# Ledger of designs, part 23: VHH binders against NACHT, LRR and PYD domains-containing protein 10 (NLRP10)

Target 1, 318 residues: NACHT, LRR and PYD domains-containing protein 10 (NLRP10), of Homo sapiens (Human) (q86w26r167to484)
Amino acid sequence: SLVVLQGSAGTGKTTLARKMVLDWATGTLYPGRFDYVFYVSCKEVVLLLESKLEQLLFWCCGDNQAPVTEILRQPERLLFILDGFDELQRPFEEKLKKRGLSPKESLLHLLIRRHTLPTCSLLITTRPLALRNLEPLLKQARHVHILGFSEEERARYFSSYFTDEKQADRAFDIVQKNDILYKACQVPGICWVVCSWLQGQMERGKVVLETPRNSTDIFMAYVSTFLPPDDDGGCSELSRHRVLRSLCSLAAEGIQHQRFLFEEAELRKHNLDGPRLAAFLSSNDYQLGLAIKKFYSFRHISFQDFFHAMSYLVKEDQ
Below, E stands for the ipSAE of ESMFold2; O stands for the ipSAE of OpenDDE; V2 stands for 0.75 times the mean of E and O plus 0.25 times the DockQ between their complexes.

## First folded at step 9 (VHH; framework vhh_vobarilizumab_d1)

Design g3 (from f6 with S100E; at its last look DockQ between E and O 0.58; V2 from the best seeds 0.60)
Fold by OpenDDE, look of step 9:
Structure g3 (fold): chain B 318 residues (1-318), chain A 121 residues (1-121)
Amino acid sequence: as target 1 above (318 residues)
Amino acid sequence: EVQLVESGGGLVQPGGSLRLSCAASGFTFSHYAMAWYRQAPGKGRELVAGITSEGYTSYADSVKGRFTISRDNAKNTLYLQMNSLRPEDTAVYYCAAQREGFYTWGYPRYWGQGTLVTVSS
């Protein structure tokens, strides 16, 4: 079977995919149907050492001693969850050399096209804009739209986010009284941004005087709240603006080159301090062969999109 | 160095309660899905409960409604509240961490040493 989960950025596709794996593991989901469920983060596939199915399986298992031969004996009992098809990365070096698909992209494409393991099941998550690239690969697929939070789920999210009940109530009250914010919070990713923003304001003793009027405003409010000064320790508006420009530049370059993981060296090139940008960037250590390497990514793809969009504005001010 | 240290195990009577804790260090706790496994004498290791990095939980049927898995990212600690304990819950309980994005729950990246829970009259 082939299922495509489509939804806008932040609608919870990744969350759902991960939850599915967990539910399978506990026996709640697909009992007895699959022997293995492989979660593949598409943005991370570029980190594979080899563009081979076996290597992908080892990678998914986190164990080079995984019984790959045995696993492949019954492909019909395998489920691959390809999370974030739209986030498939192209190595910078490969883009320069080849007009075609990278070997790693090819690997996944072959899997999706059912050339590799034709009897396995696939679940693919993607954003709507990337469907045009995915559809040609699909022969028969069921499409499921991920819509985000219900009203009840929104309320629950606020209650779970804020540890203090009074804060939770206050935050939720603010959001409920604003149709734009309330609607925006239908998107889990944006809901998190809003909650974080409100929490930040509360912690700083700031009264929320101006409420965002659109998603851009929401992100701007978040950025304004959490944007650190420059690495030189300067707290001036100028230093903050520099950091913003740098984040925009990083995001823009990433999108331009279809990159979503960034090395520390890349951050340095943009004069960014990764650890100081925890509000915007996440870091993970990846094992590349015998080496461990740290990579940074935007906390959510929506941040990268936002900063990319902002890159056009900040350039104009120069 | 990555460490997962379980605590809270012990002897309890049927119907009793225990709370297990797992203190994590050496990795970014908030980026990992966490889980409790258990291994009873003469049996294989089984997944008891899991929690995603975002806090979504799942339970084996055998413990559903009795056990609650939770996490405190600020404290880098995983918890398992075990209520209405039964003799069949007797096992060594293991804390496990798996990085989200690269995992099958059958192969956690990190394991604790385990804590023994004995349910006996």
Scores: ipSAE 0.666, ipTM 0.899, lowest interface PAE 0.7, mean pLDDT 88
Fold by ESMFold2, look of step 9:
Structure g3 (fold): chain B 318 residues (1-318), chain A 121 residues (1-121)
Amino acid sequence: as target 1 above (318 residues)
Amino acid sequence: EVQLVESGGGLVQPGGSLRLSCAASGFTFSHYAMAWYRQAPGKGRELVAGITSEGYTSYADSVKGRFTISRDNAKNTLYLQMNSLRPEDTAVYYCAAQREGFYTWGYPRYWGQGTLVTVSS
């Protein structure tokens, strides 16, 4: 069977996928149905050196000792969660770009077309914008739209996000007093941004007197709270504007080339110091054959989209 | 070098409580999902509780309502509060860590050395 989970950026597709893998592992979800559930980040597939099923399994199992024969004994008892189909990156090598598809994307396409492991179960998450690229690969699929947080789930999220119950109560009270902000928190990604913003304000001893009125204002509040100066010991509006312009430039170049992972050299090209920008960029180490390389990404795909949109405003003379 | 070091195990009477800790180093703790496994004598390891990098928790049916998993990202520490302990909870408890990019919980990337919990009169 094949299920497509679709929803706008920030509706919690990745969070749901990760919850499903954990709930499967504890026996809460699909008890007895699957021998293995594999999570596959489509954003990171470009990092595989070889585009073979065996290599994918080795990556998922954390070493080169994956029991491939045992895993593939009953393919109907396997579930692959392909998270972020809209985040598939184009190949880095120019020779492969002339083919139109990377060899690594070819493996996922063979899985989706049911040419490889035709009896396995697939769960694919994507934004709707990529659906026209995905639908031609599908034979029979159930489509599900992700709706976001219920009112109970929002309350629970605030309670779990803050370690201090008084902080959680204060933050939730602020959000509940603004109907537009409260409705925006139906989207888990926005809820995270709001909680991070409020936590940052509280850590800085600031009082929240005016609340954001839309998604753009929410991201701007976060940016205003966490945007550092260029250097330590000196903070000016010009220095902060330079960092903002650099983040916008990185996001714009990334979108133009459909790139979501950045090497440190790319950050330096844009005058960005990755370690100082943890509020906006996250870093992870990836095994690339025998080497380990560090890559950066925006903490949420919505930030890359936001900074890209902002880049048009920063470039205008008026 | 990645290290996961468990502590807090010991001997407890049925109905008692223990809190296990797992101190983590060698990786960015906040980016990893964490879990507790246990292994009773003569049995395989089983996942007892897990917590995603974003804080979502899940529990095996055998411990729901009695055990609470939590994490403190500032201290790079994972916790397991175990209440209403039963003799069948006797096992070596292991801390495990997993990066959420390519994975399955059948094969966590990192393991601790384990801490023994014994529940008996």
Scores: ipSAE 0.704, ipTM 0.922, lowest interface PAE 0.9, mean pLDDT 81
ESMFold2 (binder alone), look of step 9: mean pLDDT 87; pTM 0.887
ESMFold2, look of step 11: ipSAE 0.632; ipTM 0.889
ESMFold2 (binder alone), look of step 11: mean pLDDT 87; pTM 0.891
OpenDDE, look of step 11: ipSAE 0.571; ipTM 0.859

Design g4 (from f6 with H31E; at its last look DockQ between E and O 0.69; V2 from the best seeds 0.67)
Fold by OpenDDE, look of step 9:
Structure g4 (fold): chain B 318 residues (1-318), chain A 121 residues (1-121)
Amino acid sequence: as target 1 above (318 residues)
Amino acid sequence: EVQLVESGGGLVQPGGSLRLSCAASGFTFSEYAMAWYRQAPGKGRELVAGITSEGYTSYADSVKGRFTISRDNAKNTLYLQMNSLRPEDTAVYYCAAQRSGFYTWGYPRYWGQGTLVTVSS
C-alpha cells in the first residue's frame, strides 16, 4: 500500500509519522502486519554513506550487522515511512549540481516507484508544494490531508505545554481572545511558536500589549523574544540585527540549494553560534562511518521558510 | 559522552507502586523519543512504553492502564510510574533513546544500564 500524508508546514505530519512508528512498536498499530517499520527522515538521506537500499536499512537499524538479507526476503511485511519528501537534501558538493537526481534521491525514487521492493508498504509525508514532484512517482496512492489541531486539541496543547496551570490558562486566554492567534494555533507548529513566545514573555515579566496580526508577526514576536546577541556580554540592537541577518542568510542559502542540514563550519561561516541559537536551530550528532558529526537544522522548516522570506527584507536595509 | 542512568528499581509487593527515573546526559534530550524496555528472566527484551519528543505516549497492552511514561525536558529525565505491579512485571528495566531520522523502535540509539524491578510477595 502507498499512502501520502500531505499538509502544510507545521500541521503535524512528522509528529504523526513518529507516533505511528511508536504505536506499531508497542503493538497498538498494525498488529502482526509488519515485521519492520523503517522511519526515514528524508532530509537525512544525504548522510548515507552509500546509495543502496541495504545501507539505508543498516542505517535504520543502527547496526551494520542487521539481517538485511532476511529482512528483504519478505518485503510485503515492511513499512517505510518517508518523512518529509519535500526536504530531500541536495549534495553539498557544487560539482554535483547536475540537474539530475542525486544517487540518494534516486534510491528513494526507485523505492517510491516500486522498482525496489514492489510489495512493501510506503507512507510518505510531504507539503503540498512538493506534491508536483512526488505525483509522477506514484501510480496508485491514497492521499490523506493533515489539518492540524481541533479546538479541543488546541486547548489540550496549551495545558500540556505549560507546566504551571495558571500560566497555561493565561496564555490560552490571550490566544482565545485573539482570532488571529487562535486560528494560527490550529497549526501545531505555530501553536508551539505561540506558546513559546507567550511563555518567554511571561518569564520576562513582559505584558503582551500588542498581539500578532498574522503568521509573520507571530514569528517576528518569537524572534524578538529569543534572538540572542552575538556577544556573550552586551545586548545591542546592532548585534541582534546581525544575528538575524545571519540566520536569514543561512536559511536563504539552504533553500536556494535545497539544504536543510548544516555543518558547524557552515554556521561559523555565517558567524552563527549554534548552541546559542537553540530557539531557532536544533542539532544532532550523526554517525558517518567511524566519525561522529554534528549537524544543525532549523527547529522546523517553517523557521527556515520564515528566515528565507525575511532575507529579502534585511538585504534591502543594507 | 552519552549517558542514560536508570534509578528507582527495587523490591515491591504485588499491587505496589514504583517510579523509575532515567537521567539523560550527553545529547539533546528534548530531540529524542524515549522509551522503557524490560527484560524478564529467560525472556527477550520488550518495549514497555514510549514517548515521542513531542510527548505522545504509547504502551504495551500488558502495562496499559497501570504504567505511565513521562518526561521532563528541563531536567533531561524520563520517568515510568508503575502502579498495580504484578509478579510478571519482574524484570530489568532499561531506558532507551531513539533519535529522529533513520530508526526503528526496535533499535534505540542509546541504552541505559538497566534497573531491576522485582515484584514478589
Scores: ipSAE 0.677, ipTM 0.898, lowest interface PAE 0.7, mean pLDDT 89
Fold by ESMFold2, look of step 9:
Structure g4 (fold): chain B 318 residues (1-318), chain A 121 residues (1-121)
Amino acid sequence: as target 1 above (318 residues)
Amino acid sequence: EVQLVESGGGLVQPGGSLRLSCAASGFTFSEYAMAWYRQAPGKGRELVAGITSEGYTSYADSVKGRFTISRDNAKNTLYLQMNSLRPEDTAVYYCAAQRSGFYTWGYPRYWGQGTLVTVSS
């Protein structure tokens, strides 16, 4: 069967998808129903050079030779979680054409159209904006909306995020005293930003005397906490304002060209030092043919959206 | 070069407690789902507990209520607090990590060398 799980950015689609894979692995979810559950990030599919089922399985099985015969013995006992269909990149379609493949022949499209492994189960997460592109591929799908954390789930998130109970209790107390902040933590992506901000404040010995008044303030508090204050490495050209403008520029360019992964050269084009900006950008090395390539992304799509929105404000200052 | 280094294993009496640590390096720790596996003599490795990059935890039935997995992203360290230990918990315990964008828990991408836990009277 096929389920489409939809919700706005930051509503917890990715978090739920990853929780489901783990809960399946421990026997908590779907005991005895699936032989294998695969997590697949649509954002990273562009890195799967040949787009073949065997290679997908190889990547999911930790770059060991996948036991393909065993895995495919009963395809009705397989679940693929295709996370972030809205993050499937347009350059990926161009790469397929350069290899003589049309978008309709891509592995993900073949899975969704039920041409490859037609009896397997699929769970596809997406933002609603991508349904225009997804619905024509579907035959019979159930649609589910995600709304965010319950009050109990928020409390549990805080207790799990922090290293000890005292930190968790202090952080949660601060959040509970601010109705706007507490309601914003219904969105798991925002909850993560808030927890990261508070952890950063506690690690820096800062006392939180005033709390954010809206979503923009929440992201600005995080930015203010983690944006490097001074260049103790001798780079006199680096300033906090310049770095902020560069992050906004990268995010805007990414959104304009529908890209979510960036090469080091793109960061350098925007005068960004990726390793120094780990609070905003994550990186991974990928083996692509004979080369190892480093790719960056915003730590969460909400950061890319936030900096994109901010880019209009910094452009007005020019 | 990815490294996962376990510590904290040892000999303990039934009903006792141990806290395992796993120091991680060579990858962006906060972006990876992590787990503890164990392998008793003559058996395969089995998942004991896992934790997502977002901090959600799940446990095998055999350890629920007794073991607690946690992570400290600032110190790149994974923990397993083991309480009310039983002789059947005797095993080599392994720290494991998944690939960030493609995985199944039957095949973790990275493994530690393991730390021995022995529960004996």
Scores: ipSAE 0.638, ipTM 0.891, lowest interface PAE 1.0, mean pLDDT 80
ESMFold2 (binder alone), look of step 9: mean pLDDT 86; pTM 0.879

Design g5 (from f6 with Q98E; at its last look DockQ between E and O 0.77; V2 from the best seeds 0.00; counts 0 for: pae E 2.6 > 2, grease 24.4 > 24.2)
Fold by OpenDDE, look of step 9:
Structure g5 (fold): chain B 318 residues (1-318), chain A 121 residues (1-121)
Amino acid sequence: as target 1 above (318 residues)
Amino acid sequence: EVQLVESGGGLVQPGGSLRLSCAASGFTFSHYAMAWYRQAPGKGRELVAGITSEGYTSYADSVKGRFTISRDNAKNTLYLQMNSLRPEDTAVYYCAAERSGFYTWGYPRYWGQGTLVTVSS
């Protein structure tokens, strides 16, 4: 079977995908149907050492001694979850700037097109804008739209996010009294941003005087709350602005080159401190051969989009 | 250096309760899905409970309703509240950080050393 989960950025596609894998692992989802469920983050496919299915499986198992041959004997009992088809990365190497598919992209394309493991099941998540690139690969697919939170789910999210009930109530009250915020919180990713922003304000003893009027304002409020200075102990506005510009630059370069993972060296190049930017960047360790390498990504693609957009504004101020 | 250090294990009578803790360091804890595994004597390692980075939880049927997995990102700590313990819950319990980009459950990125839980009258 082939299922495509479609949804805008932040609607919870990744969250759902990860939850599915977990529920399978606990036996709650698809009991007895799949021997293996492989989660594949598409933005990370570029990290594969080899553009081979076997390598992908080894990577998923974290073991080069995984019984890949045995796994491949019953492809009908395999589920691949390809998360973030729209986030497939282009190789950095100029030599590969050829308008063609990278070998790693080709690997996934062949899988999606059912040239590889035609009897396996696939779940693919993507944003609507990238669907045009995915559709030609699909013969028969079920499409599911991820819409975000219901009103009840929004309320529940606030209750779950805030450990203090009073804070939760206060935060939710603020959001309910603002139609823009309330509507924005339909998107789980934005809801998280809003909750985080409000929590940050509360923790700092700040009264929310001005409420965001749009998504950009929401992100700006978040950034304003959590943006660190570039120097340890230096809380200068200039320092904060520098960090902002650097994040914008990083995001813009990434978008321009279809890059969503960044090495530590790249962050350093932009004078960014990864650990200090946990509000904006996620990090993960990857085994590349005998080495472990840390890569960073924006916590959500929406952050990268936001900072990319902001890059135009910050340049104008220079 | 990545470390996962479990604590809270011990001897408890049937029907009793224990709370396991796992202190994480050396990685951005809040960015990882976490899990508790256990291995009983003579048995294979099994997933007990998992929690996504977003806080969604799932449990094995054998522990559902009795165990609660939770996390405190501010403290970089994973918890497992175990209630109504049974002799069959006797095992070494392992804290694990799951992979993010490529994975199947059962093959985490990082493991703790484990803590022994013994349920006996």
Scores: ipSAE 0.787, ipTM 0.939, lowest interface PAE 0.5, mean pLDDT 90
Fold by ESMFold2, look of step 9:
Structure g5 (fold): chain B 318 residues (1-318), chain A 121 residues (1-121)
Amino acid sequence: as target 1 above (318 residues)
Amino acid sequence: EVQLVESGGGLVQPGGSLRLSCAASGFTFSHYAMAWYRQAPGKGRELVAGITSEGYTSYADSVKGRFTISRDNAKNTLYLQMNSLRPEDTAVYYCAAERSGFYTWGYPRYWGQGTLVTVSS
């Protein structure tokens, strides 16, 4: 069977996908139904140098000795979770272009079209905008929509986010006093940004007197809290603005070229110090042949979208 | 260099309790799902409990209601509170870190060296 799980950025699709893999592993979800459940980040699949099923399985198992023959013995007992179809990237390696590989022949597209492992189960998560690219690949799929948090779920999220209940209660009280902010927390991704901002304020000993009034203000409050000071210590506000402009430029370039992973060299091109920007960028090291390469991405696609939108203001100021 | 160092194992009577700790270093702890596995003598390793980077927990049927997994991201530490221990819980317990990109559970990216738990009268 094939299920498409869709929802706007930040509605919990990735969280649900990861919960499913763990619940399967402990035997609480689908006991006895699947021999293996594989999670595949569509954002990271571009790093798979050869579009071969065997290589995908090695990556999923983290072991080039994985029992591929046994795994593939009963394909109907396999589940693949393809997370973030909207985050698929164009190949950027020249080697891949010269081999004549087309998008229609990529491993993920062959899986989705049921040309590879046609009896396996698939769960695909995506933002609705990408359905235009996904629907032509599907034959028979069930669609599920994720809409966000109830009021009770918001309260539970705050309780689980903070290290103690007093902090959680204080943070939730601040949010509840602002109707617009409280409603925005219906979106789990926004809720995370708000909780992170409030935690950052509390850890810095700051008192929250004014709360954001819209989603742009929410992201700006987060940005203002977590932008690092200038290394030289002089005109720190000017340095922070320069870093903000650089993040906007990176996000805009990424959207223009349909890229969601960035090499360290691209960060340097934009004058960005990745390790100092952990609040906005995450990184992973990958062994590509003999070399280890570090790749960065925005911690969530919502940040890339936000900085992209801001880039129009930065360009107008130029 | 990545390290996962377990502690808190030992000898305990049936019905007793132990708390295992796993100190992590060399990677961004908050980005990883974490797990406890155990291996009884002559048996393979089995997943006991897992916790995602977002804090969602899940448990094997054999330990539900008795064991509690938790994490402290500020201290880069994973915990397993084990209550109502039984002789069949005797095993070496391993801390493990699961990669988030391409993975399946049962193939952790990093393993600890293990800590022995013995439940006997």
Scores: ipSAE 0.447, ipTM 0.820, lowest interface PAE 2.6, mean pLDDT 79
ESMFold2 (binder alone), look of step 9: mean pLDDT 87; pTM 0.883

Design g6 (from f6 with S53D Y110S; at its last look DockQ between E and O 0.74; V2 from the best seeds 0.71)
Fold by OpenDDE, look of step 9:
Structure g6 (fold): chain B 318 residues (1-318), chain A 121 residues (1-121)
Amino acid sequence: as target 1 above (318 residues)
Amino acid sequence: EVQLVESGGGLVQPGGSLRLSCAASGFTFSHYAMAWYRQAPGKGRELVAGITDEGYTSYADSVKGRFTISRDNAKNTLYLQMNSLRPEDTAVYYCAAQRSGFYTWGYPRSWGQGTLVTVSS
């Protein structure tokens, strides 16, 4: 079977995908149907040493001694979850060459096209804009739209996010009184941003006087709250502006080159301190051969989009 | 270096409660899904409970309603509250961090040394 989960950025596709894998593992989901469920983050596929299915399986298993041959004997009992098809990263080396599909991309394409493991099941998540690239690969697929939070889910999210009940109530009250914020919170990713922003304001003893009027304002409020000063410890507005500009540059470069994973060296190149930017960037350690490398990504693709958009504004000020 | 250190195990009577803790270090704890596994004598290792990086939880049927997995990201600590313990819950319990990017839950990134839970009258 082939299922495509489509939804806008932040609607919870990744969350759902990861939850599915977990529920399978606990026996709650698809009991007895799949022997293996492989979660593949598409933005990380570029990290594969070899563009081979076996290598992908080894990576998923975290063991080079995984019984790949045995696994492949019953492909009908395999589920691949390809999370973030729209986030497939192009290698740096291919930047210059408007070349066709990278070998790693090709690997996934062949899987999606059912040239590789035609009897396996696939779940693919993607944003709507990337569907045009995915559709030609699909013969028969079921499409599922991820819509985000219901009203009840929004309320629950606030209750779960804030450990203090009073804070939760206050935050939710603010959001309910603002149609824009309330509507925005339909998107789980944005809901998180809003909750984080409100929490940050509360912790700082700041009264929320101005409410965001749009998604951009929401992100700006978040950025204003959590943007760290420069590495030099300066708390000047100039320092903050520099960091913002650098984040915008990083984001823009990434989008331009379809990169969503950044090496530590790249952050340094942009004069960014990864650990200090935890509000904006996530980090993961990957074992590449004998080496462990840390890579950074924006906490959510929506951040990267936001900073990319902002890059046009900050350039104008120069 | 990734380190996971389990604690809180011990001897408890049937119907009793224990709280396991797992102290994590060497990686960005908040970015990883975590899980508790257990291995009873003569049995294979089994997933008991898992929690995503976003806090969504899932439980094996055998422990559902009795066990609660939780995490404190500020403390880099994973917990397993075990209530209404049964003799069949006797096992070494392991804390595990799930790999990022590429994974199946049967193959975590790292294991701890485990903590023994013995439920006996």
Scores: ipSAE 0.776, ipTM 0.929, lowest interface PAE 0.6, mean pLDDT 89
Fold by ESMFold2, look of step 9:
Structure g6 (fold): chain B 318 residues (1-318), chain A 121 residues (1-121)
Amino acid sequence: as target 1 above (318 residues)
Amino acid sequence: EVQLVESGGGLVQPGGSLRLSCAASGFTFSHYAMAWYRQAPGKGRELVAGITDEGYTSYADSVKGRFTISRDNAKNTLYLQMNSLRPEDTAVYYCAAQRSGFYTWGYPRSWGQGTLVTVSS
């Protein structure tokens, strides 16, 4: 069967997808139903040098000698979770060596259209904005909407995020006193940003006198907390402004070209030092041919969207 | 180059406790999902506990309530606290890591030598 899970950015689609793979592996979810459950990040699929089913399976298994024939013997016992359909990178050929493949022959499209492994199960997560691109590929799909955290789930998230129960209680109390902030925490990605900000304030010994009043303020509080200072020990406003402008520029260029993964060279073009910006950028190593290469992405797509939106305000200030 | 080194195994009587450690290097530990597998003599490898990069934990029914998985991102270390041990828990325990973009826990892979846990009266 085919299920489409849709929800706005940060509603927990990726978290749910990853929980499902782990719960399947421990026998908690779908015991006896599947021989394998594969997690596939759509934003990273561009890194497959050969867009073939065998390569996908080698990557998922972490072994280029994985027994693909044995794995595929009973395709009806396979589940593929295709996470983030809205994050597929459209200008594929411009970033990688030309492969000569048409979009209709791409592995994910063949899988979704049921031309490859038509008896396997598929779970596709996406933001609603990409549904127009996804619907023409579907035959008989069930659609599920993800609404985010319940009030109980928010409380549990705060309790699990903070090591110290006293910190968790204080953080949750601060959030509950601001209706706008509390409602924003229905979105797990925003909840994470808020918890990270509060943890950063507590680690720095800061007293939270005023809470953010909207989503822009929430992201700005995070940025101001984690933007790196100057190494020379002087005032860091100039350095912070240059780094902020560079992050905005990277995000804007990425959105313009529908790119979500960046090479180190692209960070250098924007004067960004990836290792120093771990609060905003994550990195992963990939085997590409004979080499291991490092790629960066914004820690969450919401950051890329936020910095892109801010790029218009930063440009106007210039 | 991912390297995982398991330690903390040993001989323990039924009902005892043991804490396993897995020291990780060669990758950004906080960005990886981690798990413990075990392999009893003559048996296949089974996943007993896992933890995502966000901290969500899951356990096999055979160990639920007795084992606790945890991670210390500052020390790049994964832990497994094993309580109320039974003879059936006797196995070599292996630590595993999965990249964030493509994976399955259903395919066994060798990462290190593992650490032997023996529960015997």
Scores: ipSAE 0.615, ipTM 0.870, lowest interface PAE 1.1, mean pLDDT 78
ESMFold2 (binder alone), look of step 9: mean pLDDT 81; pTM 0.826

